VHH binders against CTO1 family protein C17G9.12c. Designs and how they scored, part 3

Target 1, 274 residues: CTO1 family protein C17G9.12c, of Schizosaccharomyces pombe (q9uue0)
Amino acid sequence: MLYIVDFDETITTYDTIHLLAEAVNKPEEWSVISDKYWQEYLAWREALPHSTTLTSYLPLLGGSRYLEEASIKRIEKSQYFSGLSEGALDNIVQLITLRAGFVEFINALVPDLRVSKTIFHVLSVNWSARVIEQTLLHHTDLTADLLCVHANDFDFDTSTNTTNGRILARNASSLLMNSTDKVREFRRIVQTDAVSSPLNVVYIGDSPTDFGCLQISPISILMRSNQKYYDILSRFEDVQLVDISEFPVQKAVPGKKIIYTCSDWCAIQKAFLA

## First folded at step 7 (VHH; from s22 with G104W)

Design b3
Fold by ESMFold2 at other seeds, look of step 7:
Structure b3 (fold): chain B 274 residues (1-274), chain A 120 residues (1-120)
Amino acid sequence: as target 1 above (274 residues)
Amino acid sequence: QWQLVESGGGLVQAGGSLRLSCTASGFTFSNYAMGWYRQTAGNEREWVAFIGTAGDTTYADSVKGRFTISRDNAKNTVYLQMNSLKPEDTAVYYCATHRYYGSWSYFDYWGQGTPVTVSS
């Protein structure tokens, strides 16, 4: 099994990105960045048409790339994230809690990971691959050789051992900013890992940045972090939402993409490892 | 903890004016952008107006030139002055805070709403 998994609110209980901005502790400077993003976001959202299919909705989500790119450029220009130590980033790990059943699921998977019977990737729009990696290494039996994180990351100035204010892609061809970016990297991961032997592919995510990967993955799981995302998907004419307890579905509806749903990793473990 | 309380709604004739207020408590008001939204029965909330922490404003096309958002940080209050009201402005009006933390990370808090009815 090839697992490709979102981090925030899929592996973690809550969003972790806010912890990055708060660690800098310059809330007035951040307010300028936040205000500009919101003005642009609201204008973009005002113009969005209603969609009845996931297929038509995904290009509209892709239109948000400009907003996310502009945000990162403003952040880099302001140098907001310059000067963070490795220790400051590692301290964030202590504030992160993992969703029920994840540690048990991953630890049960480790023997198969060691012999390459299964493969585990994280694919995230988060801004710190370091925080993702340290969280997984400190809270699970994963070792660095069993884990691959595809995300953004803070760049470091080696002369000061602090961040230099830039946000760069890590294990990805370009910055990961939206659903379209995640689809491109998803396809690269699948192409690379399918070269030597076929594995069934599972994508697991919780939010609109995952919707593209949920559409194209052979096995797709929505982690129910927020009822509004379930509701959005449930209204699409080309989507069939099925509780993961029914995996694998015996009677699919033609023309609809099956997306399984669950609320924790215990349900995933029962479906795949029991 | 956090609280947003709207007031000033009511019944008004088409062409008239109303001023809505939203009073905040439990947080540092001056650090948060504010917005007004409206909702008719059976529909999703519709954005109306936005005001940033520095006072920059933007408006939905349907209200430009008729509505004005403003804020008074000393009173922890955001206002919506609604002029030249039309029957299609009838809705429950909500105020909200918005804060972006990067990469699709948001914190939003919402008031309970104040009804506005514009009669012909």
Scores: ipSAE 0.703, ipTM 0.883, lowest interface PAE 1.0, mean pLDDT 91
Fold by ESMFold2, look of step 8:
Structure b3 (fold): chain B 274 residues (1-274), chain A 120 residues (1-120)
Amino acid sequence: as target 1 above (274 residues)
Amino acid sequence: QWQLVESGGGLVQAGGSLRLSCTASGFTFSNYAMGWYRQTAGNEREWVAFIGTAGDTTYADSVKGRFTISRDNAKNTVYLQMNSLKPEDTAVYYCATHRYYGSWSYFDYWGQGTPVTVSS
């Protein structure tokens, strides 16, 4: 089984990017950056046309790239994230809580990961692949050789051993900012690490940045982090939402993409590792 | 710990006005953008207005020119002045603030809501 899994609100209970911003401890400076992002995001979201299918909705999600890229550029220009030490990043790891059942699920996978019967990847728009990696290594039996994280990361200034304010892609062809970027990297992961059967690929995510991957993955799971994301998908004529307790579905509706849903990792473990 | 409490809702005739208030506690109010949302039947919550920490504002098209968001940092309060009300404005109104950043992140801390009914 090739697992490709989102991090924030899928593995974690909450979004963790705000923890990165708070670690800098310059809340007035962050508020200027955050205000501009929210203005652009709300205007973009208000202008989104109504869509009745996931297929027609996905190109609209790609339209967010300009505002996501503009925000990263403002952050880099201000050098807001310059000067974070390894210790400051380690303190962020201690603040992160994981969704119920994830640790048990991953630890149950470790024997199969060691012999390459199963493969586990994280695919995230997060800004710190390091924090993702350290969180997983700290809380689970994973070792670095069993885990591959595809995300953005802070660049380090070797002369000061602190971050230099730039955000770079890590294990990805370019920055990961939206659903289109995640699909691009999902396809690259599958090409590189595909097992003999495409039915062995599972994507697990929680939010619209995952919707492209949820559409194209052979097995797709929506972690119900927020009812609004479930509601968005439920309105689409080409999507069938099915509780994961019914995996694998016996009576598929023709012409609809099945996306399984769950609230925690215990349900996933029961469905796949019984 | 974080708390938002809305007030000021009620019944009003079409063409009338209401002023909603939202009082915040448990965090440094002046460091966070605030917003108003509204929800009609069917669990849909739509954005209405945004005010940044510097006081800059943005509005949904459906309320531009009729609604005004403002904030008083000394009172930890955000306001929504609603003028020229229409029956379509009938909803439960929520104030919100947000600790997250991302494409679909939005205000995560919500009040309990204050109902507004606009009679035809």
Scores: ipSAE 0.488, ipTM 0.807, lowest interface PAE 2.2, mean pLDDT 88

## First folded at step 8 (VHH; from s22 with D61K)

Design c6
Fold by ESMFold2 at other seeds, look of step 9:
Structure c6 (fold): chain B 274 residues (1-274), chain A 120 residues (1-120)
Amino acid sequence: as target 1 above (274 residues)
Amino acid sequence: QWQLVESGGGLVQAGGSLRLSCTASGFTFSNYAMGWYRQTAGNEREWVAFIGTAGDTTYAKSVKGRFTISRDNAKNTVYLQMNSLKPEDTAVYYCATHRYYGSGSYFDYWGQGTPVTVSS
């Protein structure tokens, strides 16, 4: 089984990206960045056409790229994230809680990961691959050689050994900012691993940045972090939401993508590893 | 203990005006952008107006020129002045905080809503 898994609100209980901005502790400077993003976001969202299918909705989500790029450019120009030490980033790890059942699930996978019977990737729009890695190494039996994280990361100034204010891609061809970017990297992961081993692919995510991967993965799981995302998917004519307790559904409904749903990792473990 | 409490809703005839208020507690109000949204039965919440932490405003096309958002940081309150009301403005109106933290990372806190009915 090839697992490709979102981090925030899928592996973690709550969003962790906010902890990065808060660690800098310049809330008024961040408010300027946040306000500009929200003005652009609200204009973009208001212009979205009504969509009745996930297939027609996904290109519209891809249109968010320009506002995400503009935000990162503002952040880099302001130097907001300059000067964070490795220790400051590691302190963030101590604030992160994992969703129920994840530690048990991943620890149950470790023997198969060691012998390459299963493969585990994190695919995330988060801005710190370091925080993702340290969180997983701290809380689970994963070792660095078993963990593949595809995300953004802070660049470091070698002279000060602190962050230099730039955000760059880590284990990805370019920045990961929206659903289209995640699909791009999903396909690259599958192409590499499908050539090297015959594994079924499972994508697990919780939010609109995951919707592209949820559409194209052979097995797709929505972690129910927010009812509004479930509601969005439930209205699409080409989507069927099925509780993970019914896995595997024997008869596909023609014209509909099955996306399984669950609220925690215990349900996934029962369905896949019981 | 974050709270947003809307008030000022009610029944009004078309062409009339209402002023909605939303009073905040339990957080540093001046650090959060605020928005007004509205929702009719069976539909998703629709954005109406936004006010940034520095007072910059923007409006949905359907209300621009008729509605004015404002804030008073000393009173921890955001307002929506609604003029030239139309029957299609009938909805439950919600205030919300807005804070962006990164790609796909938003913090929204929502009030309970205040109903507005505009009779024809």
Scores: ipSAE 0.659, ipTM 0.877, lowest interface PAE 1.1, mean pLDDT 91
Fold by ESMFold2, look of step 9:
Structure c6 (fold): chain B 274 residues (1-274), chain A 120 residues (1-120)
Amino acid sequence: as target 1 above (274 residues)
Amino acid sequence: QWQLVESGGGLVQAGGSLRLSCTASGFTFSNYAMGWYRQTAGNEREWVAFIGTAGDTTYAKSVKGRFTISRDNAKNTVYLQMNSLKPEDTAVYYCATHRYYGSGSYFDYWGQGTPVTVSS
C-alpha cells in the first residue's frame, strides 16, 4: 500500500501553519500580510462560478495559484520569518496534537515499512517540512528512512543557524500551495514508487487542497475535520461519500468517485489493518 | 470563548435603510479583518463586504455604492450600513473574522446571523 497523506488536520487535530506565524510574534506586521491576502482571496472567490461536480470544481480551485504565490513573495520580501532558530521551530513541535489513532496506526505499519511492503509519504502545503518531520519522529516509531515529506520549508543561513526568510520547496518540483500543486506532486510520487511496485495507492486528506488528490487516487479517504468540507463534496453529482466502515465497497455507483470518510485513524486502522 | 453577536436586522421596505452591528468578545479584535456575508435558503453564503485591520474596505459588486462597512476597535464592533435596499438583499446576514496564516491555513469565526427582509 502506498500511503500519501496530508498533515494539517489529517494527522494533526488542528492546522499547524498558524503556529509558524505566531512563533514570530509580530501580530501587527502579520495583519498587513493577512489583510492583503484576504482582499485578493475575496476578489477571486467572488468571480468563481458555482459548480455541481468535483470535476468542474477542481480547475476553479487551481485558479488560486497567483494569490498564494503573491502572498509568499510578500512574506519573503518583508522578511517576516527571518531569524528563527532550529530550537524555535522545535518548540512548535511541542504544541502539536495528533489526531486520535494516528500513532497506533503508524506504529502498527512500521514493520511493513521496513521491508518495503508499504510506503508512507506526507504531502502538504505547510511551510515547515522540518516541523512535520520532527513531529512524526517525536511521536511515533517512524525513523527518517521510512518517511518522506513533500512540503515547503524554511531556508537556513548556516552562518547564523537561523532562517533567512525564504520559503522553498522540499522534495517537490516547486512550491506546494493549492490543490493543483498537490495533484502534480501526487502524480510524481506515484510515478516513482508505483513503477517499481504494484502497491495500491491511498490518499488521505481533509480539505479543498486535497480534493484533487481525493478525485484521482485509487483509494480516497476524507478525514472529517470540518463539516463544511464534507458538505461541499456531498453536493457534487460525481462524488459518493461512504463511511470507511464499509470499505471496500463491492458495487460503485456508475459515474461517481467513491471517497471514504472517517473521523479518526482508529477507523482507518480497523478498515485497512484488521 | 469567542463570540460574534449580530444585531439590527428586521423588516424594511425597498429603497429603505438598515444598520447592522456585530460585537466581538474573547479575542484581540484589532488583529482581525472582518467581513459581512449573507445567505438565502438553499444557497451558499455570499460575501458582502470586507474591512481590514487598518480600516481599508472592499465590497462585493452587487452592494458597492449602497453598503458601507466600518469598524470601531475600541468597542470591538463592526457595522454594515445598508442603503437603497432591494428585495434581492433579503437574507440572513453574518459577520465573520478573517485571518490568513499561510497556504491553505485560514481562521474564521462566524456569528449566528441576523435576518433582514426587504419587502417590495
Scores: ipSAE 0.642, ipTM 0.869, lowest interface PAE 1.2, mean pLDDT 91

## First folded at step 9 (VHH)

Design d1 (from c6 with S103P)
Fold by ESMFold2, look of step 10:
Structure d1 (fold): chain B 274 residues (1-274), chain A 120 residues (1-120)
Amino acid sequence: as target 1 above (274 residues)
Amino acid sequence: QWQLVESGGGLVQAGGSLRLSCTASGFTFSNYAMGWYRQTAGNEREWVAFIGTAGDTTYAKSVKGRFTISRDNAKNTVYLQMNSLKPEDTAVYYCATHRYYGPGSYFDYWGQGTPVTVSS
């Protein structure tokens, strides 16, 4: 099994990206960045056509990439994230809680991970691969050699050993900012690490940045972090949402992508590891 | 405990005016951009107006020139002045906070809504 898994609100109980901005504690400077993003986002959103299929919705999501690029450029120009120590980033880890059942699930996988019968990747738009890695290493039996994180990360100034204000791609060909970027990196991971066929690949995510990967993965799981995301997917004519307790469905509905749903990792463990 | 409470909705004749208010509590209001949205039954909520933390405003095309959003940070209140009202403006109006923290990382909190009916 090749597991490719989102981090925020899939592995974690809550979004963790906000903790990065809050750790800097410059709320007025952040408000300027946030306001400009929202003005651009609302203008973009107003111009979007209505969509009844996931297939037609995904290119529209891809059109938002420039909003995230502009935001990162503003963040870098302001030097907002400059000067964070490794210790400051590690302290953020202490604020993060994991979704029910994840620790048990991943620890049950470790024997197969050690012998490469199973592979585990995190694929995330988060700005700190370090925080992701340290969270997983702190809470689970994973070791660094069993884990690969594909995300963004803060760059470091070697002379001060603090962040230099830039956000760079980590284990990815370019910055991970939206659903299209995640699909790009999903395909790279599968081409490199698929065990015997694409049927051995599972993607797990919770939100619109995951929708592209949910469409293309052989096994797709929506973690139900928010009812609004379930509702968005449920309206699409080319999607069938199925509770993970019914895995594997014996009859595919022609023209519909099956996306399994669950609320915690205990259900995934029962479906795959029992 | 975060709270947004809309008020000022009601019944008004076409061509008339109405002022909506939204009072916030439980958070640092001045750090949040605010928006007004509206919704008719069976339809998606539609963005109406935005005001940033520094007072910059923008409007949906359908209301530009007729509606004005404003804020009073001392009163933790955002307003929507609606002039030259049309029957098409009939909807439940919601205020919302908006704060962006990164890709896919948005915080928004919504009021319960106030109904507005514009009659001929």
Scores: ipSAE 0.757, ipTM 0.902, lowest interface PAE 0.8, mean pLDDT 91
Fold by ESMFold2 at other seeds, look of step 10:
Structure d1 (fold): chain B 274 residues (1-274), chain A 120 residues (1-120)
Amino acid sequence: as target 1 above (274 residues)
Amino acid sequence: QWQLVESGGGLVQAGGSLRLSCTASGFTFSNYAMGWYRQTAGNEREWVAFIGTAGDTTYAKSVKGRFTISRDNAKNTVYLQMNSLKPEDTAVYYCATHRYYGPGSYFDYWGQGTPVTVSS
């Protein structure tokens, strides 16, 4: 099994990206960045047509990439994230809680990971691959050789050993900012790992940045972090939402993509590792 | 505990005016952009107006020139002055905070809503 898994609100109980901005603790400076993003976002949202299919919805989501590009440019110009130590980033890890059942699931998976019977990747739009890696190494039996994180990361100034204010891609061809970017990297991971082994691919995510990968993965799981996202998917004519307890479904509706749903990792473990 | 409490809704005749208030508690109000939204039965919530932390405003096309959003940070309150009301403005009106922290990272908190009915 090739696992490609979102981090925030899929592995973690709550979003962790906000912890990065809060660690700098300059809320008025952050408000300038946040206000501008929201003004642009609301204008973009008002102009969007309605979609009745996930297939037609995904290009519209991809159209938002310029919002995140503009945001990163403002962040870099302001130097908001300059001067963070590795220790400051590692302290954020202590604030992160993992979703129920994840530690048990991943620790049960470790023997198969060691013999390459199973492969585990994180694919995330988060701005700190370091925080993701340290969270997983801290809470689980994973070792660095068993884990591959595809995300963004803060760049470091080697002379000061602190962040230099830039956000760069890590283990990805370019920045990961939206659903389209995640699909691009999902395909690269699958091409590399799946062609050398008869592994099934499963994508697990919770939110619109995952919708592209949920559409294209052979096995797709929506972690129910927010009823709003479930509701969006449930209205699409080309999507069939099925509770993970029914995995593998034998009664597929023609023309619909099956996306399994669950609220925790215990349900995934029962379905795949029982 | 974060709270947003809307008030000021009610029944009003077409062409009339109504002022909605939304009072916040449990957070540093001045650090959050605020918005008003509205919803009719069977439809998605529709954005109405936005006010940033520095007071910059933007409006949906359907209300521009008729509605005014404002804020009073000393009272932790955001307002929506609705003038020249039309029957199509009938909805439940919601106040919300908005704060962006990165891709897919939004801290949005919503009030419970206040109903507005505009009779013809």
Scores: ipSAE 0.755, ipTM 0.895, lowest interface PAE 0.7, mean pLDDT 92

Design d3 (from c6 with G35A)
Fold by ESMFold2, look of step 9:
Structure d3 (fold): chain B 274 residues (1-274), chain A 120 residues (1-120)
Amino acid sequence: as target 1 above (274 residues)
Amino acid sequence: QWQLVESGGGLVQAGGSLRLSCTASGFTFSNYAMAWYRQTAGNEREWVAFIGTAGDTTYAKSVKGRFTISRDNAKNTVYLQMNSLKPEDTAVYYCATHRYYGSGSYFDYWGQGTPVTVSS
């Protein structure tokens, strides 16, 4: 099984990206950045046409790239994240809690990960691959050689050993900002790890940045972090939402993509590892 | 901890005016952008107006020129002045705050809503 998994609100209980901005502790400066983003976002969202299919919805989500790119440019120009130590980033790990059943699930996989019967990747729009990696190494039996994180990361100034204010891609061809970026890197991971040993591929995510990967993965799981995302998917004519307890469905509805749903990792373990 | 309380809703005749208020508590109001939304039964909430921490404003097309959002940081209050009201403006109006923290990382907090009915 090739697992490709979102981090925030899929592995973690709550979003962790906000902890990065809060670690700088300049809330008035961040408010300016946030306001500019929201002005652009609300205008963009109001102009979006309605979609009745996931297939037609995904290109519209791709249109958000300019919003995210403009935000990152403002952040880099302001030097907002300049001067964070590795210790400051590692302290964020202390604030992160994992979703029920994840530690048990991943620790049960470790023997198969060590012999490459199973492969595990994290694919995330998060801005700190370091925080993701340290969280997983701290809480699970994973070792660095068993874990690959595809995300953004802060760049470091070697002379000061602090962040230099830039956000760069880590283990990805370019910045990961939206659903189409995740699809790009999802395909790259599958081409690398599944070509020589065709494994069943499963994607697990919780939010619109995952919708592209949920559409194209052979096995797709929506972690129910927020009812609004479930509701969005449930209205699409080309999507069939099925509780993970029914995995594997024997008769799919023609023309619909099956996306399995669950609320925790215990349900995934029962379905896949029982 | 956090609270947003809308007031000022009610019944008004078409062509009339109404002023909504939303009083905030439990957080540093001046650090948060504020917005108004509205919702009719069976429909999604619709964005109406936005005001940033620096006082800059943005409006949905359906209300631009008729509605004005403003804020008073000393009173922890955001306002929506609604002029030239139409029956289509009938909805429950919600006060909300927004904060962006990065791609896929957004914070929203919502009031309980205040109903507005515009009769013809």
Scores: ipSAE 0.686, ipTM 0.879, lowest interface PAE 1.1, mean pLDDT 91
Fold by ESMFold2 at other seeds, look of step 10:
Structure d3 (fold): chain B 274 residues (1-274), chain A 120 residues (1-120)
Amino acid sequence: as target 1 above (274 residues)
Amino acid sequence: QWQLVESGGGLVQAGGSLRLSCTASGFTFSNYAMAWYRQTAGNEREWVAFIGTAGDTTYAKSVKGRFTISRDNAKNTVYLQMNSLKPEDTAVYYCATHRYYGSGSYFDYWGQGTPVTVSS
């Protein structure tokens, strides 16, 4: 099976991107950045038309790209993230907890990962692929050769061996900022890994940045991190939400995408590895 | 513990005015942007007004020119002055904090709401 998995609030119990900004510990400076983003975001959201289908909703989500680009440019211009050492980033790892059942799930996969019977990718809009990698290597039996992280990452100044304030793509064709970006990279991963050894593809995510991948993956799982996101999906006429305990559904409703739901990785393990 | 408590809602005739207040506690109020939202039964919450930490404001098109958001950091309070009220302004009004941390990474905290009814 080819697993493509979101990180924040899917593998982790809580969002971890905020830990990056908080580690710099300049909250008033960050408030300026945050205010500008919210002014643009609220204007964008107010202009969105009502959608009754996931298919019509996804292009609207893609329209957020300019907001995300503008924010990253402001962050880079301010040099907010300049001067972080590798050790400072690794210390953030100590603040991260993993969702119930993930460690058991991934460690049970390791033998198949080593022989390529299954493949595991992380696909994330996070700003530190390093933090993602170190978190997984620290808490699981994964080794670096079994893990591929597609995310953004801080760029380093080699003369100081600290971050230089830029945010760049890692293992991706360009920055990963929204649902459309995740779909782009999802398709690249599938094209690469499914050509030589066709595996069934599973996407697992929790939030609107995952909705595009949830629509297109052959097997789609919503991790129920927030009832709000479940509620959004449940109202779409072209979506059928089904508890993962019923995997695999015997008969799909015509015109509806099945998205399985669960609250932890124990349920996924029972459905796929039992 | 974070708290946002709205007050000042009530019954008002069309064309009238109301002033809503939202008092915050449990966090450094001056570091957080504040917003007002409203909700009618069976509908999603609708953004109304936003005020940043530097005092800059933005309004939804439906209320621009009639509503004014303001803040008093010494009192940890955000206000919504609502003038020229219309029956379509009838809703439960919520105050909220917003904080952006990155793509897809947001913090939202919500008050309990205060009802506003505008009679024709």
Scores: ipSAE 0.717, ipTM 0.896, lowest interface PAE 0.9, mean pLDDT 91

